# VHH binders against p53848r504to814, part 4

Target 1, 311 residues: p53848r504to814
Amino acid sequence: TYIMAIFNATPDSFSDGGEHFADIESQLNDIIKLCKDALYLHESVIIDVGGCSTRPNSIQASEEEEIRRSIPLIKAIRESTELPQDKVILSIDTYRSNVAKEAIKVGVDIINDISGGLFDSNMFAVIAENPEICYILSHTRGDISTMNRLAHYENFALGDSIQQEFVHNTDIQQLDDLKDKTVLIRNVGQEIGERYIKAIDNGVKRWQILIDPGLGFAKTWKQNLQIIRHIPILKNYSFTMNSNNSQVYVNLRNMPVLLGPSRKKFIGHITKDVDAKQRDFATGAVVASCIGFGSDMVRVHDVKNCSKSIK
Below, E stands for the ipSAE of ESMFold2; O stands for the ipSAE of ESMFold2 at other seeds; V2 stands for 0.75 times the mean of E and O plus 0.25 times the DockQ between their complexes.

## First folded at step 1 (VHH)

Design b10 (framework vhh_7qbe_3; at its last look DockQ between E and O 0.01; V2 from the best seeds 0.00; counts 0 for: pae E 16.5 > 2, grease 26.3 > 24.2, placed apart)
Fold by ESMFold2-Fast, scan of step 1:
Structure b10 (fold): chain B 311 residues (1-311), chain A 122 residues (1-122)
Amino acid sequence: as target 1 above (311 residues)
Amino acid sequence: QLQLVESGGGLVQAGGSLRLSCTASGLTYSMGWFRQGPGKEREFVASISESGGSTYYADSVKGRFTISRDNAKNTLYLQMNSLKSEDTAVYYCAAGTYRLYSSYVRSDYDYWGKGTRVTVSS
């Protein structure tokens, strides 16, 4: 199980827009400390740098501002002699192809895209041009301001768009007997598969892709819990669908799965705790559940607290 | 690129019926109807998934309007019954990128027709 540590790039209010030497050094020192803490318990650490908030209903930073916040920091991380470069993997949290392109130039290893290419149609082309880059294909619906209104998972496209479904080592009739309990994860898997096919059609390779069912994006708190419980279904899920007037087999089986339950408001809803720092204590149990149900990577704010829960 | 053409608009007396059609130049997935009345922003009316198995309606039209589609003809329909003066608007056909569900959110629709005028009078 890999740990992906979240690092929100602090916006610079100076006229130089985030190129200030002192600001970069401060952030770099925080990352060095984070890496030392994580590498005490793990063989490697993944740092996920975010320059723009992806929280539902948040005001979006401009593309230029996102670049100013994130790209100089990624460059400083890669140029640091204080970091064990062979053990530090860099990810950028962005749905913008131009931001991804700039991040790749300065040494990022992973593009973490909450939209699965929905918010920027050029994303897949950028990933395809860089076969050494890993891409996290996340599930959502709508956009940042509307996704909370789209948490209705009752549609079944079997017969028209989805010709067949398979869950490895599971009787499909048994799965249908539980369909009111599994419709959510099946819909999420089908929609991930639709984005997966579009990525492959644009030249992205299967080995570049890790899937993320998108806890907290277009989902209620109860639906987030159902997704965690049903990770085994997603990891064993395949189906056939129409793509460009062709029948294609979509195999999500054995793809790596990332989950990011850290500090999501649904944890606050369960614990009735609105303080993000206090939610860190509660996330340990949720992180352990994610791992127990088969998550290959967990995205977290508090590496120390969550790492203790994994042990 | 994909073209959407609406038809069937016109003048109707209150309590009457109209059927709007929207023909697409190619393959479409989720589709919807939106409308814009005098002095108002464009608002959601109804939507339908690719298979036709999922539909959503604005509360103001629920029970009076029916959305349907004929994929063999690349055509979307809106059957409007029991029309009221407040239904007076330009009606827009929209096509989105989602195949497996229908949406009531305007930003989920990437392709739009030019609209067809519906006037309901007493």
Scores: ipSAE 0.012, ipTM 0.425, lowest interface PAE 8.2, mean pLDDT 76
Fold by ESMFold2 at other seeds, look of step 2:
Structure b10 (fold): chain B 311 residues (1-311), chain A 122 residues (1-122)
Amino acid sequence: as target 1 above (311 residues)
Amino acid sequence: QLQLVESGGGLVQAGGSLRLSCTASGLTYSMGWFRQGPGKEREFVASISESGGSTYYADSVKGRFTISRDNAKNTLYLQMNSLKSEDTAVYYCAAGTYRLYSSYVRSDYDYWGKGTRVTVSS
């Protein structure tokens, strides 16, 4: 299981009119330290750089500001002689195709898009033009300001646009027996599948895509727990749908899965009224559960503490 | 080409009711209503699956608005009750080409009507 470390490309908290290079050098030093610590414990490190907050209800930085915050840093990381470049994997957390384009020019490996292409219609074209780039297709609903109000997932009637569903490690009859228990993960799988079809139709290759069910994005805290428990269903899910005058088959089997449980609000509901040390154990238990249910990658804030939990 | 034509907009007093219709010229899957108020971006109102069995509503209209469809007539409806001044907007009918079920996501809709204006006076 791979660990993706979160890095927010934020200005210095005491910044004034100082030089931009000095800010980049400070951030680079933090990245170098993070990488060295991680590489002491792991064969490689994945760093997810974000220049625009994607937290629900957050104020969105402009595209120009996102570029200013993130692109020079990515370039500096790739040009550093203090890092083993073959062991450092870079991801950029962006939903903007122009930001992704600039990041690719300076050596990013992964585009981590929380919108699954919904916020920028040109994203899939950028990914398709760059077949060496990995793309994380993530599930959300609505937009940054509305997503947490859209967490109602209803059972849907088989026979609308969806003709058949399959869970490939389970007989189809067993899926019917699980219907009421799996409403959420099946809705997420189908909505990911719709976005996946659009990506493929735009020339993105299947081998470029990792999927992310989007913990905390249009989900309640209890729903986050259901998603974690039901990752095996997502990883083995397929369905047929009507498309134009034909049927289309969507198969999520063997798609790598990313989960980002770290510091999400639902952990606060689990760990309410405990000290910081006990919260560390609870957070670690959640990460271990993600891995135990089959997550291929986990996105975390504190690599060292989370590494202890998976040992 | 698929065309969507809205009708039923107009002026109504707060607390009143209005029914919007949208007629499609061809095959549709899931459909929805969006609206754009003065100085605001276009926002989701309601959506309905191809069969009409699954619906979704924005929180601001839930309990007051009802979406429905008549597939024999290729017509989508929005019954709007207990109207408020905040409901004043241009209302757009939307339809998708690839739609598994009802969707609140704007980019999942490929076809749009020209809109019908609803004005709610106090």
Scores: ipSAE 0.000, ipTM 0.323, lowest interface PAE 12.6, mean pLDDT 79
Fold by ESMFold2, look of step 2:
Structure b10 (fold): chain B 311 residues (1-311), chain A 122 residues (1-122)
Amino acid sequence: as target 1 above (311 residues)
Amino acid sequence: QLQLVESGGGLVQAGGSLRLSCTASGLTYSMGWFRQGPGKEREFVASISESGGSTYYADSVKGRFTISRDNAKNTLYLQMNSLKSEDTAVYYCAAGTYRLYSSYVRSDYDYWGKGTRVTVSS
């Protein structure tokens, strides 16, 4: 299981142009320390750089500000002689195709798009033009200002199937519970599948894509827990859909899955707002659960603390 | 509930120095200083990791301010040198309960003090 470390490059103190390297040197030193800590325990580390907040109802930096905050940092990381470049994988957390283009120019490996192309329809073209780039196709609904109102899932989709063997070690105890207990993960799977087909139609290759059910994006904290428990269902999910007046079979089986369980609001609900020690412990337990249910990659704030939990 | 109490604010002449302190009532990880000048939004000043080994500063204070912490006393410090009139503000201590290696974003901090006023006279 791969660990993706969050690095937030969204300070209000960023400035355009001439102050670039003073801010960048401090951030690079933090990243070098983060990488060394992670590589003590892992064969490689993924650093996910974010230059624009995507928290529900947050205020987004402009595209120009996002570029200014993130692209020089990615370039500095890739050019550093203090990092084992063959062990450091760079991801950029962006939903903007132009930011992705700039990141690719400076050596990013992964485009982590929380919208699955929903917020910027040019994203798939950028990924398709760059076949060595990994793309994380994530689930959300609406936009950042509306997504919290769209967490009600009603989908009795025709043509999907769930075999009993795929619900082993889940909260599903009897076969006749499958319909009611799987509404959420089936909706998420179909909506991911719809974006997946659109990506494929735009030339993105299946081997470029890692899927993310989008914990906390158009989902309540209880729904986050259900998604985590139902990852085996998602990893074996298939269905048929109508696309351009033809039927298309969508098969998500064996697609790599990313989970990002270490969100402040989600952890806060689980811990009931206890002290920092308990929050760290709860975060580690949730990360371990994600891995136990079959997540191929986990996105975390504290690599060292969470790495101990997966032992 | 975690409590943060700032102290050390006051009136100082331009070019002078001042040291702010912030005592936490419980366990913290990343900590930082923010400030709010007259008629302005609260802005980032400096942050420090749990161990004190990683620091970040706003461009406007680099080279003049030094953030530090004493974990045995649960206390965060801000040494402010070469003070300017533009540094006049209410200074707020902030703390997160997650490890954030280099959090520069105000919304990443869970707890805030009541602030201590710093006035720099010309």
Scores: ipSAE 0.000, ipTM 0.184, lowest interface PAE 16.5, mean pLDDT 78
ESMFold2 (binder alone), look of step 2: mean pLDDT 84; pTM 0.869

Design c01 (framework vhh_h_nbbcii10_fgla)
Fold by ESMFold2-Fast, scan of step 1:
Structure c01 (fold): chain B 311 residues (1-311), chain A 126 residues (1-126)
Amino acid sequence: as target 1 above (311 residues)
Amino acid sequence: QVQLVESGGGLVQPGGSLRLSCAASGFTFSDYSSYALGWFRQAPGQGLEAVAAISGSGGSTYYADSVKGRFTISRDNSKNTLYLQMNSLRAEDTAVYYCAADYGLEWLYPSEFDYWGQGTLVTVSS
């Protein structure tokens, strides 16, 4: 299981109308410390650099400003002699194809796209032109301002299949029971699959793609918990869909899955508690559950505390 | 070990003043200049609410409407300490006050803050 550490290179959330964040050298020192802490416990670390807030209803930074925040930092990380470069994997959190292009030029390994190519139609072409780059295809609906209103999932079934022998059997034993309890994950899987096929049609290769069901995006807190529980279903999911007057078989089985439960609002709904120890325990338990249910990568804010729960 | 320890709470009469301190250990405020620091409170029988927050070294401050003009948040990076100066205290300010720190997040929701103190009780009554 890979650990992906979040680093936000965004302006202060309490900005007075200007952008206030550390200079590149200060941010680099923070990254170096984070990497050294993570690598004391793990054989590798992934750093996910974000230059634009994905918080629901947030004001989006311009493309130019996102580049100014993220690209010099990525370049500085790659040029650092204080980091074991073979153990540090760099990801950029962006839904913009032009930002992705610039990040690739300076040594990023992963493009983490919250929109699954939905917000920028040129994204898949950029990924296809760079077959060495990994792409995280995340599930959401609408856009940053509207996704909160789109958390209604209903029974919609095409010719889908769950490979039962590969599904974790602790909570669901029969196929008939799966149909009643899995409408959410099946809808998420079908929507991911639609984006997946569009990526493949644009030249992206299957081996480039990791999938992220998008905890906290277009989902209620109860739906987030259900998705975590049903990760084995997503990893064993296939279906057919109609496209251009033909049927297309979509196979998501055995694709690597990333989950980012760390510090999402829904953890607060679980604990109803201000005790930091209880909140940290709950966060660690959720991360452990993600791994236990088949997550290949977890995206976290506090690598040091979460690492002990993972082991 | 990362720890935040609050101090300065106690019993005070309406109209009085208190200064809360939050001492951080295991990290320094200057290590992460974009680090958001804040005060939250929980009154008896109520939920946790944001009181005041201060962004990194070049940022600005936030205050809840109920405390704006009466409370002042400040930080001293050389002492690794966050402060809340509370003036003109009212009975409604009675609560356990928590210090919290968050690296690079934008939301003022309890679930988004990474590190928390254990809290200090402030009682305003006569």
Scores: ipSAE 0.000, ipTM 0.143, lowest interface PAE 15.3, mean pLDDT 72

Design c02 (framework vhh_h_nbbcii10_fgla)
Fold by ESMFold2-Fast, scan of step 1:
Structure c02 (fold): chain B 311 residues (1-311), chain A 126 residues (1-126)
Amino acid sequence: as target 1 above (311 residues)
Amino acid sequence: QVQLVESGGGLVQPGGSLRLSCAASGFTFDYSSSYALGWFRQAPGQGLEAVAAISWSGGSTYYADSVKGRFTISRDNSKNTLYLQMNSLRAEDTAVYYCAARGYSYSDYLSGFDYWGQGTLVTVSS
């Protein structure tokens, strides 16, 4: 199981008009420490660099500002002689194709797209042009301002139709028997599958894609728990659908799955504003559950606590 | 339980100095719990304004243009305390000052500061 550590380049409560709370050298030193901590326990580490807030209803940083915040830092990480470059995997958290393109030029390995290509229609073309790049296809609905209002899931056809559903080692009658408990994961799988087909149609290769069901995006905390419990269903899920006057088979089985349970909202609902140490412990327990249910990668803020939990 | 408590506010004359302190309880000042610490203020009838911030290592600082050269932010991780040294105070510095902390392990795709103090009033007048 891979550990993906989150690094936020700048806080959104500070202005970038001439002064920054952290310069590149200081941020690089923070990342070096993070990598050393992770590599003490693991053979490799993934660093996920974010330069823009995805907070609901937030004012988004401009594309130029996002590039200014993130690209020089990624370049500095790759040029660092203090890091074992063969053990440090770099990811950028962006939904913008132009940001992804610039990050690829300076040595990023993974594009972590919370929108699954929804927010920028050129994203899949950029990924397709770079077959060495891994793409995290995340599930959400709407946009940054509306996603939290779209947490209602119904068993319905995507686009024009869902013809047939399969879960490995079960038939359609067994799916119907579980319908009340699995509607959420099936809807998430179907919506991911729709984005997956669009990515493939644009030239992205299956081996480039990791699936992220998007804990905390267009979902309540109870729905987040349901998704974690049903990861085995997602990893064994396939269906047929009509697309462009053709019936297509969408096979999500055995795709790598990333989960990011290290969410303030999600953990806050469970722990009800307990102190940071107790929240970190609860986060570790949720991470262990994600791995136990079949997650291939976990995205976390607290690498030290997460690493201890999975040993 | 989880709290930030400001102290050191009060009435001071223009040109004077004041040192604000912010004590944390329920968490410690380390990389994961206090990646960024900052001071914000809200003047009467105005919105919230960022004043200064400091990274977990103390190696990076930010200051608003209005306070550069007059204010100094610092932290003492052994005491779980954040400070703001305010020199050459002006009437325009009159505001409620808030301490805020952003934990690396606690924040998610939401940006900004996770913990906020109750505020301490600073009045600069003759």
Scores: ipSAE 0.000, ipTM 0.168, lowest interface PAE 15.9, mean pLDDT 71

Design c03 (framework vhh_h_nbbcii10_fgla)
Fold by ESMFold2-Fast, scan of step 1:
Structure c03 (fold): chain B 311 residues (1-311), chain A 124 residues (1-124)
Amino acid sequence: as target 1 above (311 residues)
Amino acid sequence: QVQLVESGGGLVQPGGSLRLSCAASGFTFSEYSSYALGWFRQAPGQGLEAVAAISSSGGYTYYADSVKGRFTISRDNSKNTLYLQMNSLRAEDTAVYYCAAVPSYWGYDTFDYWGQGTLVTVSS
């Protein structure tokens, strides 16, 4: 399983005890240490650089500020002689196509898009023009200000457009027998699938896409746990839908799945504390569950504790 | 824009009490009662230390072992203000105190919004 380490390039972040308030050179030194620690236990490391907060109700940095914070850092990482470049994979956490464009120019490998193309209609075109780039298609609803109010999931998320549903290679004999128990994961899969076909229609290749069911985005803590338990359903899910007077088969089977349970609010609810340090230990247990249920990549703040849980 | 402004710091003798306030602007506690709120401190020559935190519901509170039984965190949504009542103050409580907020809706638990800090000095 791949580990994706989060690096917040926002100057006003205290998540790392003020370490990330430093300039580009100091941030690069922090990344070098993080990479060396990860590579002690793993063959490679993925660094996910975020220049803008995607948390619900957060104030968004401007596109220019996001570029100023993230792009020079990505360039510095790629130009560093202190890093084993063949073992360091770079991701940028952005929903903006212009930011993605700039990041690709300076050597990013992955575009991590929380919106699955919802917040910027030009994103899929940028990804399609760069077939060497991996794209993480994440599930959310609404926008940053509204997603926390949209955690209601019903049968037939895409309405009458859904014609048939299939779950393969599972103990589920009849989907109808389990519809009430699987409505959440099926809705998530249907909405991911709709974004997936739009990406493919815009020229994105299936092999470029990882899917992320979006733990913590438009979901309650109980719903997050249900998603983790139902990863096998998502990884074996397909359906047919009517689109533009034609039937389309949407196949999500065997697509790589990324999960980001690290320091999410629902872990704090389970442990009955708000201390991020104590949540790092609980995150290890959740990461182990994600891997056990079929996650291919985990996105985390604390690489050392997650590495112990994976191994 | 979201701002947090601390007040109530100052010089106090050992064994004394102070109440810190953190006034929020740019959002309301009644509108965003889901914000988790906390107090952190940084003593001279030391790193940042978590002191106390309170969940959006008030159902969960956290206190560092060093302040348990002496400090009480509370929030008043009608006044859009977070408080830290500090009793039985000790010389080692001398620090700059910061308030911080993070939305409690499902997502990251990192504290995103910080105040500028207020100095508390415990000395005779």
Scores: ipSAE 0.000, ipTM 0.119, lowest interface PAE 16.8, mean pLDDT 70

Design c04 (framework vhh_h_nbbcii10_fgla)
Fold by ESMFold2-Fast, scan of step 1:
Structure c04 (fold): chain B 311 residues (1-311), chain A 124 residues (1-124)
Amino acid sequence: as target 1 above (311 residues)
Amino acid sequence: QVQLVESGGGLVQPGGSLRLSCAASGFTFSYGSSYALGWFRQAPGQGLEAVAAISGSGSDTYYADSVKGRFTISRDNSKNTLYLQMNSLRAEDTAVYYCAAKRYYGSGSEFDYWGQGTLVTVSS
């Protein structure tokens, strides 16, 4: 399992990274500390730099401001002699194709896109032009201002003709026993699959893509727990759908899955904690569950506490 | 009415190349009419072995470990034809090669339609 450590370089962040966004040297020192903590237990670490808040209902930074916050920091990380560059993987958390282009120029390895290309139609073209880049295709609905109101999932995608569904390498009786409770993960898989096909049609390669079911985006706290439990279904899911006047086979089987349960509001619901920092202690138990259910990568705020749950 | 016809087999020397073709009739290679197309082979004295497959959409491919890096599967929907490009051929690749069409790839279901086979002989 890979660890992806979050570093928020945004004014609205209550994480340690947000308090240093205007001071690159201080931010770099914090990242060095995060890397040292992670590399004590792991052979490599992924750092996910965010220059724009994707929190539901947040006011978005301009593209220019996002670049000013994130790109110089990524450049400083790559130029640092204090970091073992062969062990540090860099990700940028952005839904903007122009930000992705600039990040790739300064040495980012991964584009982490919460919108799955929905917010910027040129994103897939950028990823396709850079076959060495990994792309995280995340599930959401609507836009940042509306996603919280779109958490209703039904036994079919609205307006779509899903002709056949398959869950491979899974006990048929177990699937049938959970049929009413799998509508969420099947809808999420179908919507991810639609974005996956769009990415492939635009020249992105399957080996570039990780999927993220988007904990906390267009989902209630109970729905987040259902998704974690149903990771095996997502990793064994395929279906056929109508697309561009043709039927398309969509195969999500064995795609790497990223989960980001760290400091999501639903953890506070479980533990009754109101402070994000206090949730880090409880996050370890949730991270262990994600790994146990088949997550290939976990996105976390506090590497020290979460590392103990990863063997 | 549905038929798959292989061609392109023959004698080739070790290290050589061959391209097999499979012409389909009675259905079209489009996303709605075929979910997987594949190549299988049966060497003398051995069982049937899956060689390569491609989904109906073209989004997914499969290769047996024994041929990965040497063989390439492709399709031309306008010609309704499936191809297998075989490079760096070895004596162990000698077999009858079969084209097959399947509704679902990797689901454990059997392929629905099969060609008659074409012999490939790799010999010095």
Scores: ipSAE 0.000, ipTM 0.089, lowest interface PAE 22.2, mean pLDDT 71

Design c05 (framework vhh_h_nbbcii10_fgla)
Fold by ESMFold2-Fast, scan of step 1:
Structure c05 (fold): chain B 311 residues (1-311), chain A 125 residues (1-125)
Amino acid sequence: as target 1 above (311 residues)
Amino acid sequence: QVQLVESGGGLVQPGGSLRLSCAASGFTFSTYDSYALGWFRQAPGQGLEAVAAISYSGGSTYYADSVKGRFTISRDNSKNTLYLQMNSLRAEDTAVYYCAAEDSYWDYGSAFDYWGQGTLVTVSS
């Protein structure tokens, strides 16, 4: 299991009027520390650099500002002699194709796209032109301002274009009497699959794609727990749909799955009225559950807790 | 439940030194929980001013131009305590000093969520 450590390259703070902690050199020092900590227990580490807030209902940084914050830092990381470059994998957290294009030029390995190409129709073309780049195709609905209101998933409903669905593992077929309890993961799988087919149609290769069911994006905390529990269904899921007047088979089976359970708010909902030390313990338990249910990569703020969980 | 308590303020002569402490309860200053920590001050009749901040990983520090080279921010995670070492104090450093913590519950951080009650520092001959 791969560990993806989050690094926020945003200097914005409401309370300090735009003051920020550090320049590029100081941020690089933080990243070196994170890498040393991770590499003490793991053969490699993924650093996910974010230059723009994806919090629901947040004001989005401009494309120019996002590039200004993230691209010089990625360049500095790749040029650093302090880091074992063969053990450090770089990801950029962006939904903008122009930001992805600039990040690729300076040595990023992964584009982590919360929108699965929904927010920028040129994203798939950029990924297709760079077959060495991995792309994380994440599930959400609407946009940053509306996703909170779109956490309603239909009961017993197939999407409009979906003709037939399959859960391939015979052990999971025993969940037919729990069919109404798996609607969420099946709807998420269908929506991921639709984005997957658009990516493939634009020239992206299957081997480039990791899927992220998008914990916390267009989902309640209870739905997040349901998704974690049902990762095996997603990893055994396929369906047929109509596309360009033909039936297309969409196979999500055995695709790598990334989960980002390491948000304090999500954990705080689970452990309501519990102090911070107990929340840290709960975060480790949730990460262990994600790995146990079949997650191939976990995206976290707390690298040390996650490292202990995968011993 | 979450509290920050400042201590170490008082009266000091110009050119003197003081060390402020901020003790946390209800959460930890661990590098594992991603809290950014800082010191702010408010001089009489003035607005709130950022003084110094330290990142969760311990690799980055910020200082206001007015205190750079004179003040040093540090943290002791084993004691769950943040410090501000103030050297070469000036009359204009007179203010109530506040400890603050930023609780990043989303990937791109948040504003400072927790504040102490403040400790008064008076620099006067």
Scores: ipSAE 0.000, ipTM 0.158, lowest interface PAE 14.5, mean pLDDT 72

